# Miniprotein binders against Putative type II restriction enzyme MjaVIP (mjaVIRP), part 2

Target 1, 226 residues: Putative type II restriction enzyme MjaVIP (mjaVIRP), of Methanocaldococcus jannaschii (p81326)
Amino acid sequence: MLHFGGFIMEINHISKILEKEREEYIRNKVEEYLKQGFSKDDAVNKANQSWRTYIGHRIQDVIYNLLKKFLKDSGLKVTTDKALNNRNLPEELDKVKRLIAINYGEYLFLPDADVIVYKVENNDIKIIAIISVKNSFRERRFETTYWKLKLKESPVTSHIKVFLATPDKDNEISYKCPNGKPKKMRIILEYELDGIYFLKEDFEETEKAKHFGKIVEDIIEISKKL
Short names: E, the ipSAE of ESMFold2; O, the ipSAE of OpenDDE; V2, 0.75 times the mean of E and O plus 0.25 times the DockQ between their complexes.

## First folded at step 3 (miniprotein)

Design g2 (at its last look DockQ between E and O 0.01; V2 from the best seeds 0.00; counts 0 for: pae E 13.4 > 1.5, placed apart)
Fold by ESMFold2, look of step 3:
Structure g2 (fold): chain B 226 residues (1-226), chain A 100 residues (1-100)
Amino acid sequence: as target 1 above (226 residues)
Amino acid sequence: SPEEVIERIKELARKALESDDPKEILKIVEELVKIAEKTNDPELVIWIVLRLAFIALESDDPELIKEIAKLLEKIAKESKDEELKEEIEELLKYIEERLK
């Protein structure tokens, strides 16, 4: 069984591990799409899209497994967006899904929550935190921020902590003022979210911006205050 | 400084959401738009746009909602930032559902 230090090492190296896998992955997917009759350009574009999805799921799985293992003895439970979308949803998970749903007039939508931490007390479910996993910030840079704003303004969901987890391998948000120039994306994300957790060692640490290894302790402390 | 502008935007947005007076809220919204018009920083404009959309989505006043939607449409039309245009377009879909 992988101990806590082993998870930390995996987390710190996840971007490098995945990058070494990238060339093989892309080549295999291009070949698959060519066999399906796509043009070379279309096959390459589809392969790159597939890679972005794959890397997000790999990171999400690491996060899920760490949280599930190390929160279990604190009475905290963990689920994922994938589990909440299953056809045969158990009553407990159906309650979790309803408790994070956001109302938009005639429509009810789930926030983009990759991993959800909750507890069960006296048959009631309390959502503690959602963690959004972002590999890059090229598109929809502030989606997680939008969901935090929506959750904060409803009495049912205002207590829910919204965390961002990222390897940030390209240093898009790792530092507040690289070369003395403010990085507005980092500043805004840090202001709006309850925390940013980096899957690497090289970043500017603040009260809200920490190594991902700190997330277990933080979630446990938050759960004691609810 | 960027921190001072961010703090001003935060304070204005808080006041708008705590107010029960649509006319007071509209004045605050107009001040936020002035800040967005003065800056050429696309990320700051996106952040202001998110705040404006949230104010509209939580409002019960159809005239205020309509005015905010018009201001967002203007920001999108005048921008050359394609990401900002896409964000506003998506937000307007939700805001316009409130007017039905």
Scores: ipSAE 0.000, ipTM 0.262, lowest interface PAE 13.4, mean pLDDT 80
Fold by OpenDDE base, look of step 3:
Structure g2 (fold): chain B 226 residues (1-226), chain A 100 residues (1-100)
Amino acid sequence: as target 1 above (226 residues)
Amino acid sequence: SPEEVIERIKELARKALESDDPKEILKIVEELVKIAEKTNDPELVIWIVLRLAFIALESDDPELIKEIAKLLEKIAKESKDEELKEEIEELLKYIEERLK
């Protein structure tokens, strides 16, 4: 638990620190886009979009690195969908890729799997969990839920736990019924997903909605049952 | 550039966290502190503080933990940024728990 405390604080603070970089980032990107011939309004819009992508990747990277580190001692391995997007994959990662693929008839597609946790036992790979990292829910709010449902449709992938990790900066899903009004998104995500892990303290905790600090323990526990 | 410095800080912190050699970690800590001393950018200082704290929290070396705690205390004392001070104080609480 103590190892998680420092980790948790860094995550909480990293989000805040990254937000402090926004002004400078936006300024630089605006200048860049202006030089490319965009209008001021377009440059600002593009810069803001670039920032959203940038900060999302940064948070994802942090989460990936943390999970990789904390799960290492348990013998669990961590990868990303990005790492799987290679033509020349090591055998292990090629197997991982195949084990998370979703069937669409003529095509196999990977779910949005920002982080993939798996174990290797006797040369057999077992996928334990997929963690989707979302900084905000402005777009594709049910994307993670969709992937969970799709994974459930196959006996090959039905056992894979799908977790959402989010700072929920805009408090879109932090509470179920703020002011007596149900938050549809929170209710649906909590119902459909195996867990929601918040990178902040101000949220309504439930059995499935926990602080990110609990994710390592939960994953390890799941791994023991597989 | 500030961005390059941040990347350097991140790299140093990563190396420290991946190292099993207390001497190497200490060297990295010293380098981080030097960067902090040379910078007047509060954002960079915050990054360094967080990285130092994280190194301490992940360390099994009580001497290193104590040294980092002292450095953080010094940074807090010398800082005019109340937000930074509060953050360091919070981090120090967790670091101190590691020493128990």
Scores: ipSAE 0.010, ipTM 0.324, lowest interface PAE 8.0, mean pLDDT 85
ESMFold2 (binder alone), look of step 3: mean pLDDT 82; pTM 0.806

## First folded at step 4 (miniprotein; from h3a with A9I V12L E29K E33R L36Y A49L E66R E73L)

Design h3e (at its last look DockQ between E and O 0.03; V2 from the best seeds 0.00; counts 0 for: pae E 7.8 > 1.5, placed apart)
Fold by OpenDDE base, look of step 4:
Structure h3e (fold): chain B 226 residues (1-226), chain A 82 residues (1-82)
Amino acid sequence: as target 1 above (226 residues)
Amino acid sequence: SPEEIRKLIEELKKLIELAKELLKKGDPKEAIRKLYEALEKLYEKLDELEKTGDPELIEKVWELLREIFKLMLKVEKLREKE
C-alpha cells in the first residue's frame, strides 16, 4: 500500500508532464504532415489529433501497467481490448473476449475496454471490471456509459463493473455543480458508471468519484464478492 | 530475461544521471527528453519484467520509475519559475 501511495502522488502529474512534450510533438508532426502534402491548417489539425491519441495511449499504458502490478498479488489478471483483437488467442484470453462480448443479434462486438480486470478460479474466468481511460472529454463523452448500459442488458455481462479513469485535465467532470451550475457530464457519468477515478487531487470526491489510488482496493473488494 | 532487465536498469540509471546533469547545466528541455526516453524504454520492457518474476528486479525498476517521475516534477517546477 505504501509504495502505491508515492506512485499515486506522481500519477497526479502525468497529464501535466506529458503536456510539456506537446509543443515539440506538434511541431514535428506538423512538419511531417506538410511533407506529406497537407495544407498548414490540415497539418496542424492532424498534429493535434495525433497528439490526443498519443497522450491517450500513454496514459492508458501507465494505468494498465499500474493495475497489472498492483493487482498481481491479489491473483487478479489484467488485459486490454487491443490484446483481444487477435485471431489466435490463448484459451484464457479467448474466454475473456467471449465473456465481455456484447450481442447485436448476428454479431458480437467488444465494448471499448482499455483495461480489463479478471480472475481465474478453477479454470473459470470471471470478468471483474472494465476501465475506460480518458484524458479529455472533447469527443465521445458518453461512450463509456453506452458500453455500461449494453453490458447491463445481458446476464452474462451485467455484473461487470465499468470504471472511468481520467486526469480530467480540462476540469470537465471534476466537480458536479461548480458555482451552482450542474455539470451534466459529471452527473450522468457518475450515475451510470460504477465509479470514476481521478488521476488528480483537485476534484469533488463522492462515493463513486474517487482518487485513482482507491481503484485497486475497490477492484479487489469487488473480486471477493464475485 | 533477467539479464535484459538488468541491462535496462543500467540504461535507465544512465539516462537518469544524464537528466540530472542536464538539469544542473540549466537545460531542463533536454533533461525532460531523456527522462521520457527512460520511460519509453521502461514501458517497453514491463511485460518482460513481469515475466522474470524477480521481485528484486521489479522493485528496482519501480524505484527508477519513481525517480524519473520525481525528476520530471522537479523539471516542471523549475519551468514554472521561469
Scores: ipSAE 0.025, ipTM 0.319, lowest interface PAE 5.7, mean pLDDT 85
Fold by ESMFold2, look of step 4:
Structure h3e (fold): chain B 226 residues (1-226), chain A 82 residues (1-82)
Amino acid sequence: as target 1 above (226 residues)
Amino acid sequence: SPEEIRKLIEELKKLIELAKELLKKGDPKEAIRKLYEALEKLYEKLDELEKTGDPELIEKVWELLREIFKLMLKVEKLREKE
């Protein structure tokens, strides 16, 4: 059971981290832009724009923490690709890393995913799903589908469900054929992924395109079949 | 601006409270609709939140975002029991 003090401490930690990160981030970016020849005013403006993109990633962190808490009582554990890139890992996370890593000949890389859901039975680890959180589709539109395709190449990872969570505020993938014109990005994402979960109400709902509130139930149901 | 973020905070609080009352009335479909409306309003102002540089306003917005997601997951937990 979560206590009120624990809830407030988590919020305070996020705020403190954001303030420290903002100051350091902006300082580093301003120096970088000055070295590129921008004026001080332009460098500051560019640094602030860059920080706005970074705040979008902090929403992803809030989603991670909420999923971790709500999946815990179902025997499911949650980690991130960033946590798996740390130099020294506990044995459990080292096993998770080895089970999801993708082989590129001389190199092993982790999928670029925000959240990884797994379970542990008899010291064996079964990876259930990955969830990518995308705020916009202006860049790296099909990164999530690429990782789904790579995970399907090995029998060790072919069962892993790949989900996308998005507010899609610019309506880039909300409908398949708005005004009779097919949206290639929505059609390909829905075809290739195991699910798209929208953080908004106004979208074309299908068997694979759902409201975000259903993601916990779906993950739990999938985990029971594995 | 800070004034725009303070207006956002007031709007989010109203939507969250309405969603809680709709859940008490046994109307989870309308409650979840209000929670998605709150998310959309928050996302529309996310870049303006950074411009304030105000850690108090940022903390308040994060608290409301976490409450919105927590309520959304409670709706799905309630549906699991039915």
Scores: ipSAE 0.013, ipTM 0.429, lowest interface PAE 7.8, mean pLDDT 78
ESMFold2 (binder alone), look of step 4: mean pLDDT 81; pTM 0.773

## First folded at step 5 (miniprotein)

Design t5b (from t5a with E8L E72L E75L E79R; at its last look DockQ between E and O 0.24; V2 from the best seeds 0.00; counts 0 for: pae E 14.5 > 1.5)
Fold by OpenDDE base, look of step 5:
Structure t5b (fold): chain B 226 residues (1-226), chain A 86 residues (1-86)
Amino acid sequence: as target 1 above (226 residues)
Amino acid sequence: SPAEELFLLAEELFKEGNLEEAIKLLEKAIEIDPDNVEALWDLGLALLELGRHEEAKRVFERVLELKPDDELAKLYLERLERRLKE
């Protein structure tokens, strides 16, 4: 358990903290796009798209750094798909890359793996978990689910846990059946994934849907069973 | 190393909720190794948990000096700065 009440409180406010930068960011990007010859409406739209990408990366970086820090003492290692996107990888990362690859016949492709948790024992690498980080679910809503299902199809990757971490800013998956109406996305994601971790307090907790503060403990527990 | 031992002991105390003693050990560890980012992080978190915001701010500033790309540290620092202005 992330033992720090203060830490939990801060993580709950990640979206709010980052959103404070939005106005300035948008203004600067709009100006940039206007200078490039875009119309005002196009500039605003492009700026908003840029912001979505930017904020997504920021949240991912926060989660990566957090997991890296809190898993270090357990001997677990953390990397990212970005780190694996290199022609010249260290041997360890090259092995990690190969161990998460999905077979498509003539080709091997990597799943979307924002954060990868693995352990090294006796020079053997075991992949423990992949964490997908999403700020919003406007696009590619079931992409993480797709990758989980694909990973299950191979005995090489079937053991890999796939987690979703999200602040769920727009409250898209925080509740299963608000007002008696099933939220399809929440239900499917919870069913197919190994866990959903919320960077917020206002959500429906279940066995698989937990506060992000529990992810470290869960990963460590999984690692002991591998 | 002595610093590592102090750090590990501090982590145990931290997990037990003994933040005051953890802080003492972390401070000692940092005195030995002032560039120990992990110790600084734990110190920052402990101070934050105790509501020692000014001290926590200074610690996270040090973290960012050593690791400018630490996005989490930036967020903590930003939050602390806002709280201190309020």
Scores: ipSAE 0.095, ipTM 0.547, lowest interface PAE 3.2, mean pLDDT 89
Fold by ESMFold2, look of step 5:
Structure t5b (fold): chain B 226 residues (1-226), chain A 86 residues (1-86)
Amino acid sequence: as target 1 above (226 residues)
Amino acid sequence: SPAEELFLLAEELFKEGNLEEAIKLLEKAIEIDPDNVEALWDLGLALLELGRHEEAKRVFERVLELKPDDELAKLYLERLERRLKE
């Protein structure tokens, strides 16, 4: 049976591990760049850029494994867009792929669906939610909202919940009205998506904007309604 | 089952932040069902949060014994081993 206390504790601990992994990674890269002759400031800047490319894959892997672990006993299955692009796609995953695909005339594209949650009932597959994982919002800021809007256009996909999961380390969307001025990106993301889940403690909580620790309970409740 | 009932009570204690009492219940649940991976996971996490690192290490080693390909358990164990050598 799913244990919510354990999920919350795992999220908090993994956040600490990722913070320490970042520190170690940056320290090692700074040392490497200093040996190459870069100044301290240049080495730090280069190390931070290197971390950004590295961490994008790590966050997705962590979220996938956490959801897979904590949703298994609720009859819910988890896969990834990477798994759906493999050549030897099992029948079940081929069905998942077809159920989330967006038709653009001659082309069939998958939405921004880093992690997909689904269930199998009587050989039928029901997609519950897709989770877009963003480590920053410097690029592709609104891809997730675009895909939510496209999924709403069809009755076969309109039920699919679209969530955004993010550490939001740079506080790009953590608050709706920082310094008394509306943050357009946060306002639009919260309006258009079914939920935003923060992998940190310091953010403005709302009905749709929550700590990532709540996501398993929310997904299970949604699955019961389907 | 008795082990499942202990789990439900430990879940409530986790939400309240009563980790010491949750550990007691989880240890009893594991005595009843020693192969309960969920109870072992919860126990390991509670021990880690309280700084009982040697005990947490042994628990995550047991998790990997039952689930050798658990990459998340490997991550926790790797960090614990670093902490214990400091």
Scores: ipSAE 0.000, ipTM 0.204, lowest interface PAE 14.5, mean pLDDT 80
ESMFold2 (binder alone), look of step 5: mean pLDDT 82; pTM 0.782

Design t5c (from t5a with E8Y F14K E72F E75I E79L; at its last look DockQ between E and O 0.01; V2 from the best seeds 0.00; counts 0 for: pae O 6.4 > 1.5, placed apart)
Fold by ESMFold2, look of step 5:
Structure t5c (fold): chain B 226 residues (1-226), chain A 86 residues (1-86)
Amino acid sequence: as target 1 above (226 residues)
Amino acid sequence: SPAEELFYLAEELKKEGNLEEAIKLLEKAIEIDPDNVEALWDLGLALLELGRHEEAKRVFERVLELKPDDEFAKIYLELLERRLKE
């Protein structure tokens, strides 16, 4: 963490700002949905759903910008699945898209790779890692493990590290269960993925489960081995 | 509970690289607590890793019975159906 102190400062400030804004956002959205005629219970549920979508996109943008900023001088480049869905891709990004595309019977699919890290050497592109951002583990908790499985099926993609980044504000995977044992979902995700990176300071740290501030150093070290 | 203890013991075996024994313990855990979705997912993923695709398929079918709208259980089933046809 001390290795990239500026990076850690930026992530800590964003986390605090997002926490401060949550209650106001939800209050405003509940009021908006009540005006549209929804019941109180429905308005609250819709407001919480709206927050999850909003914060998810915001966190993805933060992660993209931070990685782009701190990996630039290491010869590493960063893009997003949003950028790869652009209809007029530059040649470099078209190659990135083709290198992570997954053959799924009748279709080629992109993994749900919110942020993609790659390098360019001698006109060759090598994908280093994808980072999947998850705000909640209620409905899509095993999506990232599916994409890791699919990437492992081909020698072209099997080297790609698959990371999960999460604020985990509701502590779905951060701490042990009340009975003192690790949460089952945390164990499964940690075993199956190459790493979990928390966008907060309080969680049970392991070799694979670290503060997000460690991700830049980890990616740089991985890139040196390729 | 006994089923919970078997789940955690299986996870220790997975970390030690003993996936075959871990699967045996997960199967026992599911016999005791057939509705534990996390244990079913863990078992299904472990079976898939070892290439035991017909068994993995039955496990993910069970997951879908417990959570009918689980989109990724459906996707894992589609993957496994394809692999079994090959």
Scores: ipSAE 0.210, ipTM 0.673, lowest interface PAE 5.6, mean pLDDT 83
Fold by OpenDDE base, look of step 5:
Structure t5c (fold): chain B 226 residues (1-226), chain A 86 residues (1-86)
Amino acid sequence: as target 1 above (226 residues)
Amino acid sequence: SPAEELFYLAEELKKEGNLEEAIKLLEKAIEIDPDNVEALWDLGLALLELGRHEEAKRVFERVLELKPDDEFAKIYLELLERRLKE
């Protein structure tokens, strides 16, 4: 077994490296927006918003590639919601798409699924887990929770594990009760989700809140029960 | 093996926050076994933590020489190269 455990445990370094790009990124974007005629304050705000989107996508890509690599030997497959947003899908991905769809009566919609882990056995697809990747919780704090609850409402999707992966840069959910005060968001997310995986070391570990390094093992274990 | 012992010792040192000494042990392990990809990875990560980006880059390049399909090494190298251009 490739000692992939060490790489996963040190995923924190990727986040740190990416964050070091922020200053230059912001500077360049501010300049760009100023040239477009925005005020300095607007340019800064837009640059910061752009950065949040940019860094989020990059972290997502890293996590996707990591999971794809480390789950490959177990026979598990990985895809993304982006890959499913095509008109012409291979049969396998078309099945994956249908198996994660949520019923809204006349319509089927997909949950936000940054990473989707599934297995193929005897031409049958089983969805194992959906991983939502969030760098910060400034916006849409309980979006992942909403999707988890929606998935639980159908026997078709109720078995799908929903995980949150986050560096939690702003320490919004790293601790449950810092200074004796309950952190509502941490408590709710931990309660409703199947797991929270941190791309950092400074957090309160629980049965459901773990370092990202544990996610591969957990997914493999879940896959064996499906 | 001597290399394994060095790895364990390096991990203990890392836990203690002594990354410099951990790096030395990992380097010794690699001297014993130059193809030890695990040691190279640990070394690369330790170097990253210390902000020694050029050295980390060289280590991950070595990882790719041994494992050209190592997606993580590629990712780290890409990030490092970007950072080093700044």
Scores: ipSAE 0.017, ipTM 0.332, lowest interface PAE 6.4, mean pLDDT 87
ESMFold2 (binder alone), look of step 5: mean pLDDT 81; pTM 0.766

## First folded at step 6 (miniprotein)

Design t5d (from t5b with F7R L8K E11R L75F E78R R82E; at its last look DockQ between E and O 0.01; V2 from the best seeds 0.00; counts 0 for: pae E 14.3 > 1.5, placed apart)
Fold by OpenDDE base, look of step 6:
Order: structure tokens, then sequence, then C-alpha cells
Structure t5d (fold): chain B 226 residues (1-226), chain A 86 residues (1-86)
């Protein structure tokens, strides 16, 4: 369990904090892959890939734990898509899983839902929000947008807010129009999603683009309207 | 603003792990702009990192004076109060 101070620091500067571990992590992983018989180049590539995955999980865990702690007093509950992958789910989580499922005709599939916020009232579950956590934006830049649009297509899921949380380390979506050039990804994500929350200070704030510190208040407010 | 520039500098120092110097700059920023909530937040976090719990408590109390509905500040304040009772 992250100490309270360390936990707080990780929220605002998570990318930099984690980057301090990168060199040692990469070195150790390279050595591990070399011992497995990979070439030097392959070992380095695999180590870098491992690092990206590792950092992604760390950020997700921080956000999950934060939301779980801060929303608890409001009676809101938090889970993850990973927790929903179990065959034997408690009744509550089984209901959560069913309430976020997307219909593809013969099949139901879950959206990418790194964090799921819901409430329980009179044994009824209401899904409030899904938070997608992205450390960096890869080729699938609009994956979260896809899921938002799919959720919007059903009256069962259309009310669910979809948020993106990111440190945006590479400044891909921090500004709408830096140097007079529109950032397509920022504009589209902000338009299609219900909000973008930055785990950093240096970004263009708008009605939908906010500091991560505001996400708890926003979720609580949304929950009161459902 | 001068206060915002100091906050920016403090953030860089904070990222570098120079918390003591960051705190000095943030205190100066708050002296210039006592209602700078962002500077107060940064100061509170820096103080927490250093284990200066009483001072952090006072800072987050000030945040709540300016933003009574700040749930994060309320949370930090509660946790600080718990730690101060130990």
Amino acid sequence: as target 1 above (226 residues)
Amino acid sequence: SPAEELRKLARELFKEGNLEEAIKLLEKAIEIDPDNVEALWDLGLALLELGRHEEAKRVFERVLELKPDDELAKFYLRRLEERLKE
C-alpha cells in the first residue's frame, strides 16, 4: 500500500517519478532477456516494451487506488475490467459487468474500462463512469472514443460517462492548437469524450479538459444526477 | 504573474527532488498571491512529502477556505489529522 505522501506525489508527477526507475528497470530487463538467449537489439526492444507495459499498469493502479479512496466517503464503488474477467463473480460485480456490456448481435463484449465507478442504491446498480488510463498514445489514438460511441448507442449504457486520464508525457493532447496548428487528437478526444483529466500541470484547460484533481468532484456531481 | 512564475520554478525543483527550495518559492508565491490555490496545493504536497504534517494541515485548511467543495483537499486533511493523532 503506497504511503499517503508517496501516493499524492505520484498523482501530480507520476511520469517523472516513474522515469527515475527506468534506467535500472531497462538494465535489469535487458540482462534478463540476454540470459534467455535474445540478441542485444531484441533484448533492448523487449525491455522497452516491458517498461511501457509496466508504467501503464503503475499509472492505472495509482488512479484506481486514488478513486477508490476518494469516492468511498460518497458511497461510490470502484472496480476494473480485470476484476470482471473472472468466471465466478460476486453478484454485484456480475451486475456491473452486464451493465457495461456492448451488444454485437450474437455476442456481448466489454469496453476497455480500466476503472469503473458505480453506485448501489436499493440493490440496484447504476454505472456512473468509465475511466480509460493512457500513459502514451499509440496507433489506436481513438480507442476510447470508439467505446464511448458504442456505449452511447444503447439506452442501457448511453448515460455512462467516459473519461480519459493521462499524464500526456509527450504533449500529444495537452494543447488544442499549439503554434497555430490544431492537434487533431486533442480536438477529437475532447469533443467525443465526456472529459479528459491530466496528471500534469502544463496543459490547456477547458470545460472538458481538466486537472486530474477535479475528477473526484466531477464524478460525485454526476452520481447525484443519476 | 510573478506568483505563477515562482510556482512554475517550484514545480521544476519539486520534480528534481529539491523540496526545500520548492517550498521556499511556493511560500513566496503565496505571499504575493495568498489566494493562489494551485500554489497552496503544491505547497501542501511538498510539505507532505517532507513529513511536515502540521504545516501541510494548515495549508490544506487554507485550500478549503478558498474551495470548500474540494473533496481532495478534504481527503488530505482527514488523512493528516489521522496521522497527527498517532
Scores: ipSAE 0.017, ipTM 0.310, lowest interface PAE 7.2, mean pLDDT 88
Fold by ESMFold2, look of step 6:
Structure t5d (fold): chain B 226 residues (1-226), chain A 86 residues (1-86)
Amino acid sequence: as target 1 above (226 residues)
Amino acid sequence: SPAEELRKLARELFKEGNLEEAIKLLEKAIEIDPDNVEALWDLGLALLELGRHEEAKRVFERVLELKPDDELAKFYLRRLEERLKE
C-alpha cells in the first residue's frame, strides 16, 4: 500500500485525534450540564451520551472524506445515504439511489449504508461497496448483517460488498474467542459481512477482519472484478 | 446527440416543476431514441407525479423490458397496478 502513504498517515492519527477530541468534548459538556443544575453523576452520564452521538457522526465524516480523497484517482466515487435522501438529487446520485433501494412491498427503503462507493463506466453506474460505520454495538448489533442479507436477495444488488468500519474501543468484536469463549457478535458479523475494518491496532486479524488502512486497496481490487 | 439534449432540458424542467413541458420533451427524446432507459425513467416519474397512471405503467413496463432486474421499476409498476384496480 506504498502509493497510498498519505492514507496510512491519516489513519495512524485517527485514534489519537479522536481521543483528544473525546476528552475535550466530555470536559466541556460536563461543565455545560453542571451549569444547568444537573448533579455531577448526571452531567457525566449526559456528556457520555452526547459524545456517543457526536463521535458516530464524526467518524463517518472522516471515513467519507478519506475514501473520497484516496479513491478518486482510481475512478471511484463516494457518496452517503444522507446525501441520497435529499429531494433534489443530481442525476448521477439519483441513479445510485435507484440501484441500492430495497423493495418491501408497500414500501421502498435505502439500506443504512453511511458511505457508498461506486464507479461510472460508459454512462452506467456500478455500486461497488457500502460501508456501515459503528462506534458502539449497544443497539442495532446486527443491522449491517441484515442489510447484507437483503442486498443478497436480488440479482441487481447481490454483487454489492458490505463492510463494517469501527473503532471498537470496548473490544466488543475485536476477538473471535476472548477468554476462551466464542464471541457471538464477532463470529456472526465476520461470517455474514464481506469485511470488518478496525480503526485501531489491537484486534484479531483474519481474511475478513483487517485494519482500516487496507480498505482502499480492497475496494480497488473488487472494483476491477466488476 | 439530439435525444440526450432533449432529455437534459426535460430534466431541468422536471426540477423546476414544469412536468407537462418536461413530458413533451421526453416523448420527443423517446421518438428519437426509443431505447433510452434514462429518458424512459424520467418520463415514467413525470407521468406518475401528474397522476397519468396508465401511461406511467406502460413506460415502467418498457423500462423493465430493457432492465429486467430493476427493483425500483418493479416497485413503481406494482404500485401503479394496484392503483389502477381501484
Scores: ipSAE 0.000, ipTM 0.315, lowest interface PAE 14.3, mean pLDDT 84
ESMFold2 (binder alone), look of step 6: mean pLDDT 83; pTM 0.802

